# VH-VL binders against q9umr5: the designs that were tried, part 115

Target 1, 268 residues: q9umr5
Amino acid sequence: SYKPVIVVHGLFDSSYSFRHLLEYINETHPGTVVTVLDLFDGRESLRPLWEQVQGFREAVVPIMAKAPQGVHLICYSQGGLVCRALLSVMDDHNVDSFISLSSPQMGQYGDTDYLKWLFPTSMRSNLYRICYSPWGQEFSICNYWHDPHHDDLYLNASSFLALINGERDHPNATVWRKNFLRVGHLVLIGGPDDGVITPWQSSFFGFYDANETVLEMEEQLVYLRDSFGLKTLLARGAIVRCPMAGISHTAWHSNRTLYETCIEPWLS
Key: E = the ipSAE of ESMFold2; O = the ipSAE of OpenDDE; V2 = 0.75 times the mean of E and O plus 0.25 times the DockQ between their complexes.

## First folded at step 5 (VH-VL)

Design r42 (framework fv_nofazinlimab)
Fold by ESMFold2-Fast, scan of step 5:
Structure r42 (fold): chain C 268 residues (1-268), chain A 121 residues (1-121), chain B 112 residues (1-112)
Amino acid sequence: as target 1 above (268 residues)
Amino acid sequence: QVQLVQSGAEVKKPGSSVKVSCKASGGTFSSYAISWVRQAPGQGLEYLGYIIPIFGTANYNEKFKGRVTITADKSTSTAYMELSSLRSEDTAVYYCARQEYSYDLEGFDYWGQGTMVTVSS
Amino acid sequence: DVVMTQSPLSLPVTLGQPASISCRSSQSLVYSDGNTYLNWFQQRPGQSPRRLIYKVSNRDSGVPDRFSGSGSGTDFTLKISRVEAEDVGVYYCMQGTHWPYTFGQGTKLEIK
């Protein structure tokens, strides 16, 4: 009776990470069909995001086709960007709730253990040299690297994030916006103690200006220009903001209080 | 003290395949990309592709897509380049070369000694 | 693909005299970061290539100061102020700005 739920994992992650989330859903919404997509696991999560979007799209189509009343998406970390693109490229999606679980929706600009493992000699201030190269854009993490001090390079070199955010022109922008606007609810979740997503407000479409001062969603050009529909969704009452302190990046999908407060209400 | 040591020369018939190895020592094998470049006798240098060993991800020059496969074995710190459907025009010295991730656009700082692959009937 | 054109292809030079090699690209090698990724390699007879210069004018460690690189946009030059016997070999320019990476045809430097 409940709509099916599709789960998309994050960077260096797999379907196994969501076993607690599955337990919570089963307890509160028994009978829900939950599909955790087991694609681009572990190091394969470093593959270019457009490649991941194509693979996840193929997996999602038959699930949506079998659920004419709609489906819900729960998309964690990097997976939230995959889901952003899915909602834009699919002109036939039937997503009700898109639950973005601590995803860098405006990009990432921060030193993390993942980046230091991959690029040990780089600091956030010089990572633009790697990420905005043709070679760097072969890594998913560079597809959403957003250096606020080199916005011109980001706009020119980003093969993914700048395009789906409408920060750079694309022939498909109008149809992508139309498709994204079909979503019932955009549920944004994140918090100051995440420790990985930098700035953490990126999960709520906030981001750094050139002085590293965070500007919230309503101050972003992409919102003000309604480039992919955020302003329209907010006007419809379709955007839900659910910030929570005290939750580290790897704990969003395994915290019961977070689930009951931010996720459970949107799983009809 | 970085060193790249390649496998020995090979003579192959047209239509067969060849697999050349490149063993890395000095520095962390997983911290660098390994590229493959070839040089036909009396000719210039031609880029084939690269591999990022820590992820197993490879990318190829479109000219060789479908015929070239680059792989890596982290346990032996060895990268491999396999070229299939060999033609006489594939006769060349094949080099592996290393580039640190932070300097990928500045070319290759260390090269292997080269492996002569001769394709003849 | 970006085409790299070198001239001359054959460069006989008298020991102790200067030598100059030109490299021209079919499109600008200025990357979006403002840097120009034009690199020079030396290949001595029977040896693997060795990088001499990166980003137009920066010498690699151990490369003698008689080697210098210059240029901008699409036109580049490698100069040797006083050619020595050890300089015999083929010199290649390479661009790293556009995928896939491409090389010039090579310039063979020989002592007269």
Scores: ipSAE 0.006, ipTM 0.430, lowest interface PAE 12.8, mean pLDDT 87

Design r43 (framework fv_nofazinlimab)
Fold by ESMFold2-Fast, scan of step 5:
Structure r43 (fold): chain C 268 residues (1-268), chain A 122 residues (1-122), chain B 112 residues (1-112)
Amino acid sequence: as target 1 above (268 residues)
Amino acid sequence: QVQLVQSGAEVKKPGSSVKVSCKASGGTFSSYAISWVRQAPGQGLEYLGYIIPIFGTANYNEKFKGRVTITADKSTSTAYMELSSLRSEDTAVYYCARPDYYDSEGYSLDYWGQGTMVTVSS
Amino acid sequence: DVVMTQSPLSLPVTLGQPASISCRSSQSLVYSDGNTYLNWFQQRPGQSPRRLIYKVSNRDSGVPDRFSGSGSGTDFTLKISRVEAEDVGVYYCMQGTHWPYTFGQGTKLEIK
């Protein structure tokens, strides 16, 4: 009787990372069918996000079709951006709760080591030269790289994030907005001690201005213009914000208190 | 291909701390979990925890939480395991290990270091 | 924590004869993805452990095919079809389905 849950992993992750989350769901909602999508695992998580969206779309269609009461999405880190795009491109999705676990919804501008795995000698201030090239846009992490000091380059070169956020025009924008607005609840989770997502407020649609001062969601042009439906969702009471301190990036899917506070209430 | 080389044996007094190093070569350091496992003389294996160097985060067996700290220095491809408030029961060979394939958790233990003997005695 | 119980703890075997080691878990090791995260390790005297088997029945590269793993749920077996002198050592099962990861107490294989 509980709605099925579909889990989408993050950068360098796999289905194995979510075993604790599945234990928690089984304890509180026994009988829930949980599918952790085992696509684009490990190094394959570096593939372009539009490629990942296509693959995950093909995987979720039959799951959604078999669940007329709806499904829930739990999408971790980079996976939250995949899910954001899924909800926009699918004109027939039946997602009730979209639970975004520490995902860089407005982008990433972090001096963090996960970028140094791919670009070990690059500083965050110089990554715009790599990421905002056609070559760079073939890597998922560059698809949501958002350098606040080169916002014009981000708007012009981003093949993914700028488009799904409605920051750059796209012929499908109206349809994507309509589709996204079908979601029942947008549950945003993140926190100051994440250590990877920078700024951490990106998980709540906040982001740096040119001076690296964080502007919250309600001050963003995408919200003010209602480019993909955030203002409409907030007015509808459909946005849930659940910040929690003391949680590092790899612990969002394995912290019981986080689960009980931020995730459990939104599983039907 | 992958080789893990650990620091040398140590003798410590009860109540002190020990820090064991594990240098990785022959593969990608940052993308794979580095796990720590110990073995008391004549006894079985016990899992302490792991670190994922690329994220800089570690996860610990509850039994050792508060006493064990696992860190990684990506510039030197070295992982460290520090155990504090040492007791005689902590006398063991401490091993580092890592997977051959991507593993965001410490489950796969494909490659092992040679081990570091830590002796806790008065 | 998941308790892993091995039997026998001591296994004297004649060269060329088969050997079998059992491992039982206190909980099912089937993960929600349908996989069973059960490993077998060999530790020769004075050496670091070496993984022989992963996911119940898959042999690591370089492991002789005389080693085989089988089982499901909570009951697992490691078999050596023809024991050789270099097989002397302690064998451990390990589960990776439930945190924290746990090992069996070990089975010492000796030539008699």
Scores: ipSAE 0.000, ipTM 0.408, lowest interface PAE 14.5, mean pLDDT 87

Design r44 (framework fv_nofazinlimab; at its last look DockQ between E and O 0.77; V2 from the best seeds 0.00; counts 0 for: pae E 3.6 > 2)
Fold by ESMFold2-Fast, scan of step 5:
Structure r44 (fold): chain C 268 residues (1-268), chain A 122 residues (1-122), chain B 112 residues (1-112)
Amino acid sequence: as target 1 above (268 residues)
Amino acid sequence: QVQLVQSGAEVKKPGSSVKVSCKASGGTFSSYAISWVRQAPGQGLEYLGYIIPIFGTANYNEKFKGRVTITADKSTSTAYMELSSLRSEDTAVYYCARVDYTEFGSYGMDVWGQGTMVTVSS
Amino acid sequence: DVVMTQSPLSLPVTLGQPASISCRSSQSLVYSDGNTYLNWFQQRPGQSPRRLIYKVSNRDSGVPDRFSGSGSGTDFTLKISRVEAEDVGVYYCMQGTHWPYTFGQGTKLEIK
């Protein structure tokens, strides 16, 4: 009797990361059908996000069709951006709860250890030269690179995030907004000890201004203009914010207290 | 299943350079990083550096920086490690090993080449 | 650089008996993402190293379940529940948390 749950993983990830999450769901909501999508694993997670959206879309259509009562999405890290786009491009989705688990919803800008491993000679201040090129936009991580010191380049070159956030115009923007607003609940989860998502408030639609001061969701033009429906969802009482300290990036899907506090209440 | 095959043994004079190759088969070459590690006879393991072929980026242990260069040729699925200004202390077996992005967080090496013995003698 | 210290350096073991190798790091190996990148490698005589364990306790495919890893922070252990003749070789711990990546000095396991 519980709605099915679809899980979308993150960068360099696979379904194996969610074994604890599946145990928690089975304990609190026995009989729930949980599908962890095994697409774009490992290196394939670097494929352009629009390509990933198309592949995940093909996988979720039959699941949603067999669940007329609705489904829930749990989307981790980069996967939260995939799910954002899925909800906008699908005019027939029946998603009740969209649970965004530490996802960089306004983008990423940080000299993180992951970035230094991938680009050891690059600093966050100069990665825009790579990411905002046509070549760079063929990689998922560059699709949501959001340099607050080069907003003009971000708005012009971003082939994914600037479009899905309504920061740059797109012919489908009105339809995408209408489709996204069909979601029952937008559950945002994240925290200051994540260690990867920078700024961590990106998981709550906050982000850096030109001085690298974090402005929260309600101060963003995206929210104020209601570009894809955040203001409407908040007014409807459909946005849930669940920050938790003490949780590192790879622990969001394996922390029982986090699950019980932020995820369990939204799995009907 | 990925396999790494290295070039054959080399004997070099002090002050010369050596370039060791590591050819990958059985998978997409750009799907993983390649690490280089060496082992002097009867001694332990020492990490030299790595390359990420998909981005063309490389990083080097400061101990070898300025003498080591790691490159990759995607068209032949081959990584190279070149060490210059060779000294007798550089005599070692040099290994390449892959870092699969499926196991990105391990920073370990799950598939290794057979090793290339480089002997530096006068 | 992070110093990895193994003990013992020489480990004579009777066939069928358990063996244990300790590895201690000079600083915490918890990475910014919350993972601990501590690996164990086995090197049989004349062969390339083979990874047995990654992220402290995860066994690689094909590695017998008699091998297990444990630990946290700076103290780690590799255990072999029942030593077999094919286990002869040198065992290395390695940290992948701090650049440059470093190995322990190695533990030579020999049958007595």
Scores: ipSAE 0.643, ipTM 0.848, lowest interface PAE 2.0, mean pLDDT 91
Fold by OpenDDE, second read of step 6:
Structure r44 (fold): chain C 268 residues (1-268), chain A 122 residues (1-122), chain B 112 residues (1-112)
Amino acid sequence: as target 1 above (268 residues)
Amino acid sequence: QVQLVQSGAEVKKPGSSVKVSCKASGGTFSSYAISWVRQAPGQGLEYLGYIIPIFGTANYNEKFKGRVTITADKSTSTAYMELSSLRSEDTAVYYCARVDYTEFGSYGMDVWGQGTMVTVSS
Amino acid sequence: DVVMTQSPLSLPVTLGQPASISCRSSQSLVYSDGNTYLNWFQQRPGQSPRRLIYKVSNRDSGVPDRFSGSGSGTDFTLKISRVEAEDVGVYYCMQGTHWPYTFGQGTKLEIK
């Protein structure tokens, strides 16, 4: 039998968005128990990410308990960060494949049409004013806002991303790294035509430097310092990078070719 | 000069709901957060929650979670606070206040509405 | 929740004399950005609260220089160098560092 699949949605999303993914999984892996967690849907997805992590943890624990052979996680967009944090705080998770589906794993710094909708009168260069404040950090989008021009503010004010990345020292860093390293495979999916994740390389742990030059995962301090285990995972062949062009952000979970190429191989 | 003008006094029965409005003028609504604070007669100030209009959702004091709903209409530069399942203890003056984050580090309620008295009585 | 404790709760003052209000927080109000989001509000009888001080020691526009704020960490003070009749009202400290934001009990300043 196939291992259960747990799906975590993204910002302003719900379980309904994954109807095609469910269909694909059912067709290619019949009998797979797929659970799309319907928590923090819609506007509730703006709740602080740590709150979401706790909620999702409560939901996945019983699923994992019933699946001693392990489970697969498919985590889309913002959900990918939730899942990474989840795996960092859980010392007993049994995740075989963690599939990060177009997730801003190294943060977000963009003002695409998607974000302009959310911030019609704000430029990305000014969002730090609210996001790196007590007021802003109560919202998920600010929890992973990563302004390369205000790195000091990011490192100090980010209450989520900087912590799970181990970029700011905290007493749980070693334990979180150990926990995260329990994952069998980290499957990173994203692409240049996403149009939302900015830069799109964030899905592969790439990100801007101070000059907004995109650096790859291997050039990031979190990798070089192995702060949460990326270097270790890569060394043991546990990281899979699956870039795909021609896919918009809202299509990652519904594209059949993407599924067959980047997701299906890891559901066995 | 930014001003916040609130809706008029309300008299409600227990169990009912009240919705107070707060209209901003003289500034850029989307550059503010709007806070709601209440004050029972002769008592201190209590923070209910706040909304960042550009985010479209609010953050609530857990004490009021489930009963208070804060919304904002950017097109009219108006914030709303709705309190449901009203109790006599909810009798208070309700204030909206602006949090200006135009400049980094400049946070806090620097502009207040005139207050809206909400009386809950049988 | 962070508890804000003001003292005294009642402050009778003679005109022209100085006044001092203390505010203590149950935990440090220093935010990760290095700022301390401690505010002082004045509420005159029958009026809305008015912010006097933000971030411990910064006066809002139009606030007389008679008012000054100081402190750090968990201990804060509002001082009025020379109390005037218009200063009658209730003063509140407020922390904006930790959600939910909380106020002190208020200090009622009256003229003797």
Scores: ipSAE 0.865, ipTM 0.929, lowest interface PAE 0.7, mean pLDDT 94
Fold by ESMFold2, look of step 7:
Parts: structure tokens; C-alpha cells; sequence
Structure r44 (fold): chain C 268 residues (1-268), chain A 122 residues (1-122), chain B 112 residues (1-112)
């Protein structure tokens, strides 16, 4: 039988958004138990990411316990960061495939679609003032805001991304890396027409240098130092990169070709 | 200079709600946060929550979650705090205060409103 | 919640003499960025609070030199080198490092 699938949604999102993905799984993998977690919906997705990690952890524990053969995670957008933190903090997780669906894994640096209608003037060059403070870190977008022009502030003030990337020393770094490395496969999905994730290569652990030139995963310091296990996973053949053009941010979980190409092969 | 002007005193019955306004003038409303703090008669200060208008949402003290709603209207430079299901222990002066995030901002509550007395008569 | 404890709670002082108010927290107030978000406020009778000191020792604009803040970690002090009549009121410390942000109980300064 097929391993159960757990789905974790993103910012300003809900479980309903995954109805087409559920249809595809049912058609190709009949009998698969799929759970779309209905937590931190809508504006609750702005809660601090560590709070979301704790809540999703509580929800996934019984599902994993009932499936000792393992589970798969499909984690969309902001949800991919929640899932990566879950893999690090759970010393007893049994995740085989972690499918990261257009997630800002190296952070976000751009005026997103949900901010543009609120602020016609570009805010990305100034958000560091808000985000790199205790008050800003109480909101999820600030937990993964990554300003390449204020790297010192990012490294010192980030309460989430700098920690799970191993960019700032912390006592749990060794155990988090060990836990993360127990995953069977890391499947990275995203593309240039996403329109929200900035740079879109963040979904593949790429990110801007100080000149806003995108460096790919293998050029990143966190990869080169193997801070949380990316280099080790790549050496094992456990990282799958599946870029696809022509898909907007809200369409990743409702495109049949994307599902068949990038997701279906990993739902054993 | 920035000033915060709050709405007038309110007398309410238990179980009802109250909405207090806080209008900012003489500054850039979108460049800072608005905090809400209360003070029961003869007591100290208690933090309710704050809103960062650029994100359009608020962060609430869990003690008040479900009863407090904090909003902001950028077009009028006005923040609002609504407290529902009022109880006698909610009788207090309610203050709004500015948190300035700018490069030279003080990262605290540097400007306070005059306060709004809310009395809940059982 | 981080508990902020002030002492003394009542502080009668002779005009022109120094005053010292202690504030301690139940947890370190040092944030990951190295800053300590500890503030001091003054509330005169019948008025709104006014901030005096931010980030432990930085005086706000227009705050007289007779006010100074010091401390680190969990222990903080507000000092008034020479108390003046206008200094009467209640003084609060507040921490802004750990959500939810919390105040001390207040210290009532009186001229004896």
C-alpha cells in the first residue's frame, strides 16, 4: 500500500486550495490516505513560524505513529519552511519524501503580490527596519525575510530562517542536522513565472548575493559548509530539482502536468 | 511632531463591546506600529497588543485573544481597539502608543495618546 | 510571560537628593541581535506615561541629564541624580524582548 501523504499549506491559505492535488493523488495512487492539515488558515498564517511548527508537529505526530512504514510531506510556499523545521526538530519523524512546492527555502526579498496592493511604493529596501526587530519577528513574513543588503542584521535578528539554515550558531544545530538527514528524498519544485517567491530560485536554495545576482544552491555558504545537510543529501542522490515555467504561485497544486512530472514519482 | 488623539470616555454594560479610536497626526502613520496598553484604576500597565499597519494585521497578548480586535485605517491615520464581552475587570484607561521603526526610531513607545476611560458597570 | 519586578514600590525622597529604582526580569532581556529592549517610563499624576529611557541607557530627546539608566541581563536601574519637584509620579520599567511585552509594577516617587 501507499504511504500516507500529509499536506501543509502556505501564507494566506487554507486546506481547500489543495482539492485538485487530492484528486490527482486519488487517481494515480488509489487508497492513499491524504491529510491536508487545517491549521493556521488565512490571517493565522502570519503567526510566528515557530508557533506554526509546534502546532503542525502536534498534528503530524499521531499520523506518523499510525504509519510506521513512513509518510510523505507535500509542503507549499511558506509551508515548506514549516516542514523543513519539522524535519529538524522531530527526532522521531519517518518522512520519506519531502516535497517542497514553490517554497522560499533561502528566504524572501521582494515586494510580494499580497504587499503590492497595500503599498504602491516599493517597501523591500526598508522592510529590514521592521523585520529585524523583536516586534517584526512576531510575524511569519519577517521570520524568513532575507535582505541581502543587511546580512549582518539578518544573521543576528532572524528568529527562524538563520537558525534552521545553520547560519547562526546554536546548541541544537548538530541534532537538527542529524534529524533532517533522516529524510529519504528532498524534492524541490518552483519556477520563473511564480510571481511571488523572490527570487524564485529560493525554492531551490538559490538566493541573491550582495549585488542581487542569484547564486545557485551549490554556490551558497550553507551548502558549502553543509550546515544542515544539503551537501550530504546531494551526495546521496537524495535531492531532486524539478523546475517548471508557466506556473503562477497559486497554481502549483492544480497543474496536472506538474503533478505527473514532479510529484507523482515520489509518492511510493 | 506626532500626536495621538483618542476617542472620549465610554460607559458600558457587561457583555457589550467598546471600540476606542487613536488618530495620529503630524507624522508618517505607515512607518511605525501602534500599541494598546491599559491601566485599571490604581493599578499598573498591561500590554494588549499592537498592529504593524504595513502588514495590515495585529499581534495579540494571548490573555485577550478572542476578545480584542486591533485594526488600522491608513487613509485616516487611525488605529482602533475593540474589546468584546466586557466584564467589570475591564474597567480601565486604554492608551494607544507609537512604536517608531525608522532607522533613528527608538524601538519603543515614545508617543502616547491621552487615554480613554472605559467603565463597565455591572 | 516575563515577570518584571521593581523595588522599591514606594520611594519618598528629599528634594535635591538622589533616587534609585531597581528593576529585575525573570529572564535575560538580551535579544539575539545583542540589544537589550528595556525601557523606563514616567507617569505624572493624571497624565499618560512618558518614555524616559530606551534600550537600557539611551535618554529620549528632552529628558534631563539627571536621569540615567544602567544594567544588563536581568538587573536594571534608573537613577535620578537630584530629584526635582516635577519628578513626582510613578516610574515603570518595561521589557520589549519577549512577547508578550510586560511592565514592572511601578515605583511611586514622592517628595517628603
Amino acid sequence: as target 1 above (268 residues)
Amino acid sequence: QVQLVQSGAEVKKPGSSVKVSCKASGGTFSSYAISWVRQAPGQGLEYLGYIIPIFGTANYNEKFKGRVTITADKSTSTAYMELSSLRSEDTAVYYCARVDYTEFGSYGMDVWGQGTMVTVSS
Amino acid sequence: DVVMTQSPLSLPVTLGQPASISCRSSQSLVYSDGNTYLNWFQQRPGQSPRRLIYKVSNRDSGVPDRFSGSGSGTDFTLKISRVEAEDVGVYYCMQGTHWPYTFGQGTKLEIK
Scores: ipSAE 0.338, ipTM 0.734, lowest interface PAE 3.6, mean pLDDT 89
ESMFold2 (binder alone), look of step 7: mean pLDDT 89; pTM 0.918
OpenDDE, look of step 7: ipSAE 0.533; ipTM 0.816

Design r45 (framework fv_nofazinlimab)
Fold by ESMFold2-Fast, scan of step 5:
Structure r45 (fold): chain C 268 residues (1-268), chain A 122 residues (1-122), chain B 112 residues (1-112)
Amino acid sequence: as target 1 above (268 residues)
Amino acid sequence: QVQLVQSGAEVKKPGSSVKVSCKASGGTFSSYAISWVRQAPGQGLEYLGYIIPIFGTANYNEKFKGRVTITADKSTSTAYMELSSLRSEDTAVYYCARDYGEILTGYDFDYWGQGTMVTVSS
Amino acid sequence: DVVMTQSPLSLPVTLGQPASISCRSSQSLVYSDGNTYLNWFQQRPGQSPRRLIYKVSNRDSGVPDRFSGSGSGTDFTLKISRVEAEDVGVYYCMQGTHWPYTFGQGTKLEIK
């Protein structure tokens, strides 16, 4: 009788990363049908996020159709952005809890091991030259690169994040907002010791201003304008914030205390 | 100098598990993925999975999910591939290979270990 | 999974003559970045595989000029312009575009 859970992985990741999460769910909610989507694994996780959204959409439709009482999403890291877009483009989704597990919801601006592995000679200050080109936008990591010092380039060139955040106009924006607002709960999880998501407050819709001072969600233009429904969700009591210190980026899906505190309460 | 050195040959019984090591040098652990590939006697190559040591992330070929675990110890620059529930069909030479994960080079396997023969027999 | 099909599986060649190996993929190997992740490996008897070619046509360091790769989309060729005795072994194509990564069956090159 528990709602099915759909899990969406992150950059260079696979379904195997969630083995501990599945054990925790089975212990606390025995009988839950958990589907870890085995799409865009490994190098394929670099494909443009709109391509990933289309593929994951095709995979989730039959799962949602078989669960009239609703489903829960657990979306890790980059996967949280895929889930953001899914909730906007699907006019018939029945998602109850959307659990965003350390995802860069306002974007990424940091020298991370992922960045250095993919672009060894690049620094965060220079990556805008690559990411805000047509070629760069063919890579998922560039789809959510958000350089606070080149906001005009981000707004013009971002083919994904600026659009789903309503930071640049799109013909479907009103429909995307209506669809996103259908979600029951938006559960945001993240923390200062993540080490990859920069700033870590991006997981809570906070982000850098032009001086690299972090402004929280309520100070963001996308919140103030209610561009895709954050202000409405917060007023409805539908946003849950669950920060936790001491957890590194690759440990969010395998920490029992994190699961019990931030995830378990939202799996009806 | 880039070098991948694997552990020695193993003979195992059906139903047991085997853990093969791959010690990397030449900066491999800081900038590359380490992949595992096997080859049954007289047969072709079959991909098992990889680990990216600096991130701790691993991915497995669906055929082996639930039986293969790939881990890395950054302090010793050593990657491990453990295969459980061994069958006679798992008899093969197991190779580790450096996976040049940079966008410009792709997953290329530019350096390989010497191989570890794993024999599964009653 | 992407199926990689090599032809021929057995390739007897006279020393000094050219040799060609074909590799076909069941899906396009063009990645969204415009690159095609098709590799060729050589395995000499009793040795580990050695990379010869990456991204269709790029020779690895130390690989003789007589080896060349070509192709696009789903159809690829490895060519040896003048076969030498040291070229004896099994040649494999491999795709790194789609998960999981897959290899062709191998082509055994022998001197007649």
Scores: ipSAE 0.013, ipTM 0.535, lowest interface PAE 7.3, mean pLDDT 89

Design r46 (framework fv_nofazinlimab)
Fold by ESMFold2-Fast, scan of step 5:
Parts: structure tokens; C-alpha cells; sequence
Structure r46 (fold): chain C 268 residues (1-268), chain A 122 residues (1-122), chain B 112 residues (1-112)
């Protein structure tokens, strides 16, 4: 029997985006109970990430309780950040594989097609004015906006990402780290042709320095200080990195080759 | 100056599928959501779902989940709404409409297509 | 789903007189950002809906100032201060605060 799988969607998304993923799982692991959480769908995905974490937590608790052998999480895009927080705030989670599909784990600093069309180039540099206000932090996208030119503002104003990454102090940091470290495998998936997640290496805990040069995970202070357990997980052999070129942001959950290469091996 | 132009009227038999198109012009197709709304003859408006072309993501009203599929082709700036397992109750005018942008919690629906009459009859 | 209830469903009005349409929601339409996502649409016979009002009280460009929206929470009103012949049609309120987005059943405005 296979462990149950819980799927958490992304920005402006819903459960129906995962129909191909469910087909693949059924083919390779028949009998797997897959629950795609229908919470914070569509515009509701813009709600503050801590609000979403609370709602998803309530949905996930009974599923985990019914599966003493453990569960797997597949978390897409923004949903990967929700799952990061779930693993930290739940002192009783039994997650084996946490599979992060192209999620901006160190944050986002890039123009979307929408922003590029309406505010070419200039809008990316000015979003910090909106996102790092109290009003801006009521929007999920601003909870992981990480302007490398205003890192001091990010550290002070981010109500979500800076806290779960241990970049800013929090009373619960030690407990959150202990909880996160209980995960069996952290499977990171992403690639250069995503087109939305900027820098794409954010999906692998890499990010821009002040000159917009990407520094990989092992060069991040978060990793070096082991703020929430990345260095410990890597030392245990628990981090899996699965980059794949040629996949756009909306294709991670519907590409068979990606599924077979990066996801299937971790669904025991 | 966004304009939405829909495909022509369809007559379908029960159990078949229909695919209605909505072609956008005037703005960047990927910069907004495309919503689908239907109206049965003499009845009110009913929301079906939307697609956000920039993310390639679609979301559906639970009532239609399993029968409706909304897709987009960015190269032709066209959104499609496909409804399967048609019943006589699906006879309606189907509208596409521009959704809110990504930075405003507005349900503006400020631009609408002209509507496509879908008749389901034996 | 949030239920939107309009009254009256049929509104006969004499030309030049005021008209008022009420819309009530089964849940508060105040979103977590403090905004209320309540829209009003006009549908003239044989035409697509046209948005008149967004976020309770904001008039769209080109909409005459005789149209006004007001309300808060669960109770909303669309008012036409002086009805003209071109105002004939069905008026719908719509909420965009809660998924799925829902419309009122419509109010048919007719000249008597």
C-alpha cells in the first residue's frame, strides 16, 4: 500500500490543474489515496499566506492522523511556501516526501508578463514600496516578494517568508526548525525555462545578491547558519535536487517525463 | 482597448460536447483573466470559471467541475470553454468576460464578448 | 455559495422618476483587505451585460452620473435618480469576494 498524497496548489489555481498528475500517480502507484486540497482557490490564493497555512493545516491534520505510516506532500508554486510553513508549525506532522514543484523558496524578484506589459522593467524595482507596507503584506504574492536591493526592508517587513526561512528572529524558530527536520525527503524541482519564478534557482534555495548575481543554496546565510535545517537535511542525504530544462511554469504538474524523473521515485 | 470576440452559435445533441472560443484583441492577452458566464433563455447569469493565461491555470465553479474545461492559446490570443455531456439544461448564451488584474481584488468584468448561443436539442 | 438576493424583480418606472434596486448577500462581502467587491451590471435587451458600478460605489467611465451605488456589508443599493428610456433592461448585482462568484437573480426595469 502506498502512503497517501496531499496536493497543495498555487497562485490563482485549483484542484483541476492536477488531473494529469493524478493520472500519472494512478498508473505508477495504483491505489494511492490522493487528496487535492480545494482551499484558497482562484482569487482566494491572494489571501495572506499565514491565513492559508491555518486553513490548510486544519484540512491536513485529519489526513495525517489516518495515515500513521506517513504521507507525501506535492506542493506547486506558491503552494510550496504553504507546505514549508506547515512542516514548521506542525509539531506532529508525519510527512515523508515533501515535493516542491517550482516554488520560490527564497522569494520572488522578477517581472511577470503582466508587469512587463504594463510597467516594463521599472515595476520590479518599485514593488518594494507596495509589498513592504502593512497593506501589501495582506497579499500572498507580497509575502514572498524579496527585493535584493532592499534586503533590510524585506527582513523587517516580510510577515511570512523571512520568518519561515529563519532570516528574521521569531520566538518559535527553534521549534519550527525541529519540526521541519522531521521531514523524510525534501525534493526540489524547478528549471531555467519556468518563465515565472525569478530567479528560477529560488526553487532550489538560491537567490540574487545585491548585484543580481545568483548565489546557490550552499552560499546562503540561511544554509550556512542552518537556520531551519537545510544544512542538516543535506548532510543526512535528505535533499533531492531535480532541475529540468524545457518546462514552463504551468507544465510542472502535467509533464510525464518530469513526473517519472523527479516525482515518481519519492512516492513510496 | 481590449475587445473580446466569440465564435458563432452552435446546435448540439444531448451527450455531445461544445467548444466556444473567445478571441482577445487590443491588450496583452496574458495580462488578465478570461471568465466564462452563461445565461439560459429568460434566466439570470451563472459563473462557470476562468483561466489566467499568464499562469496557464483554470478554476471552475464546483457545479460544472468534471464537465467544463477552459483553455487558452497565447499564440492566437484565444480562450476556449469546452462543455461535455451536454443536456437540454445547458441551452444558454455563453459569454466570455475580462477578469480582474493580478494586483486588484476587483471583480470588474468590464469587457464582455458578444455571447454565443448554444442550443442542446435532439 | 454566497446567495445574492435582489428586490424588486420587476420594476415598472415612469420616465423621469427615480428607481432603486436592492441587493442583499447571504454573507458579508468585505474582503480581508477591507474592500467590498460588489458590482452592478446593466443588460439591455439582446446585448451583453455592461458594468455600471464596481466596488459598491465607483462608476465606470461613460456611465451617467444619474447612476449611483451605495451600501456596506450585506446590503447594497443601485439608484437611478431620473430614469430615461435607454435604461430599460435587466440589472444584476454580483459579488466577487467569495468563490465562486455569484450574481443576483436580476431586476427587470420597464417604462410604465
Amino acid sequence: as target 1 above (268 residues)
Amino acid sequence: QVQLVQSGAEVKKPGSSVKVSCKASGGTFSSYAISWVRQAPGQGLEYLGYIIPIFGTANYNEKFKGRVTITADKSTSTAYMELSSLRSEDTAVYYCARGSDYFEYSDAFDIWGQGTMVTVSS
Amino acid sequence: DVVMTQSPLSLPVTLGQPASISCRSSQSLVYSDGNTYLNWFQQRPGQSPRRLIYKVSNRDSGVPDRFSGSGSGTDFTLKISRVEAEDVGVYYCMQGTHWPYTFGQGTKLEIK
Scores: ipSAE 0.007, ipTM 0.532, lowest interface PAE 9.2, mean pLDDT 88

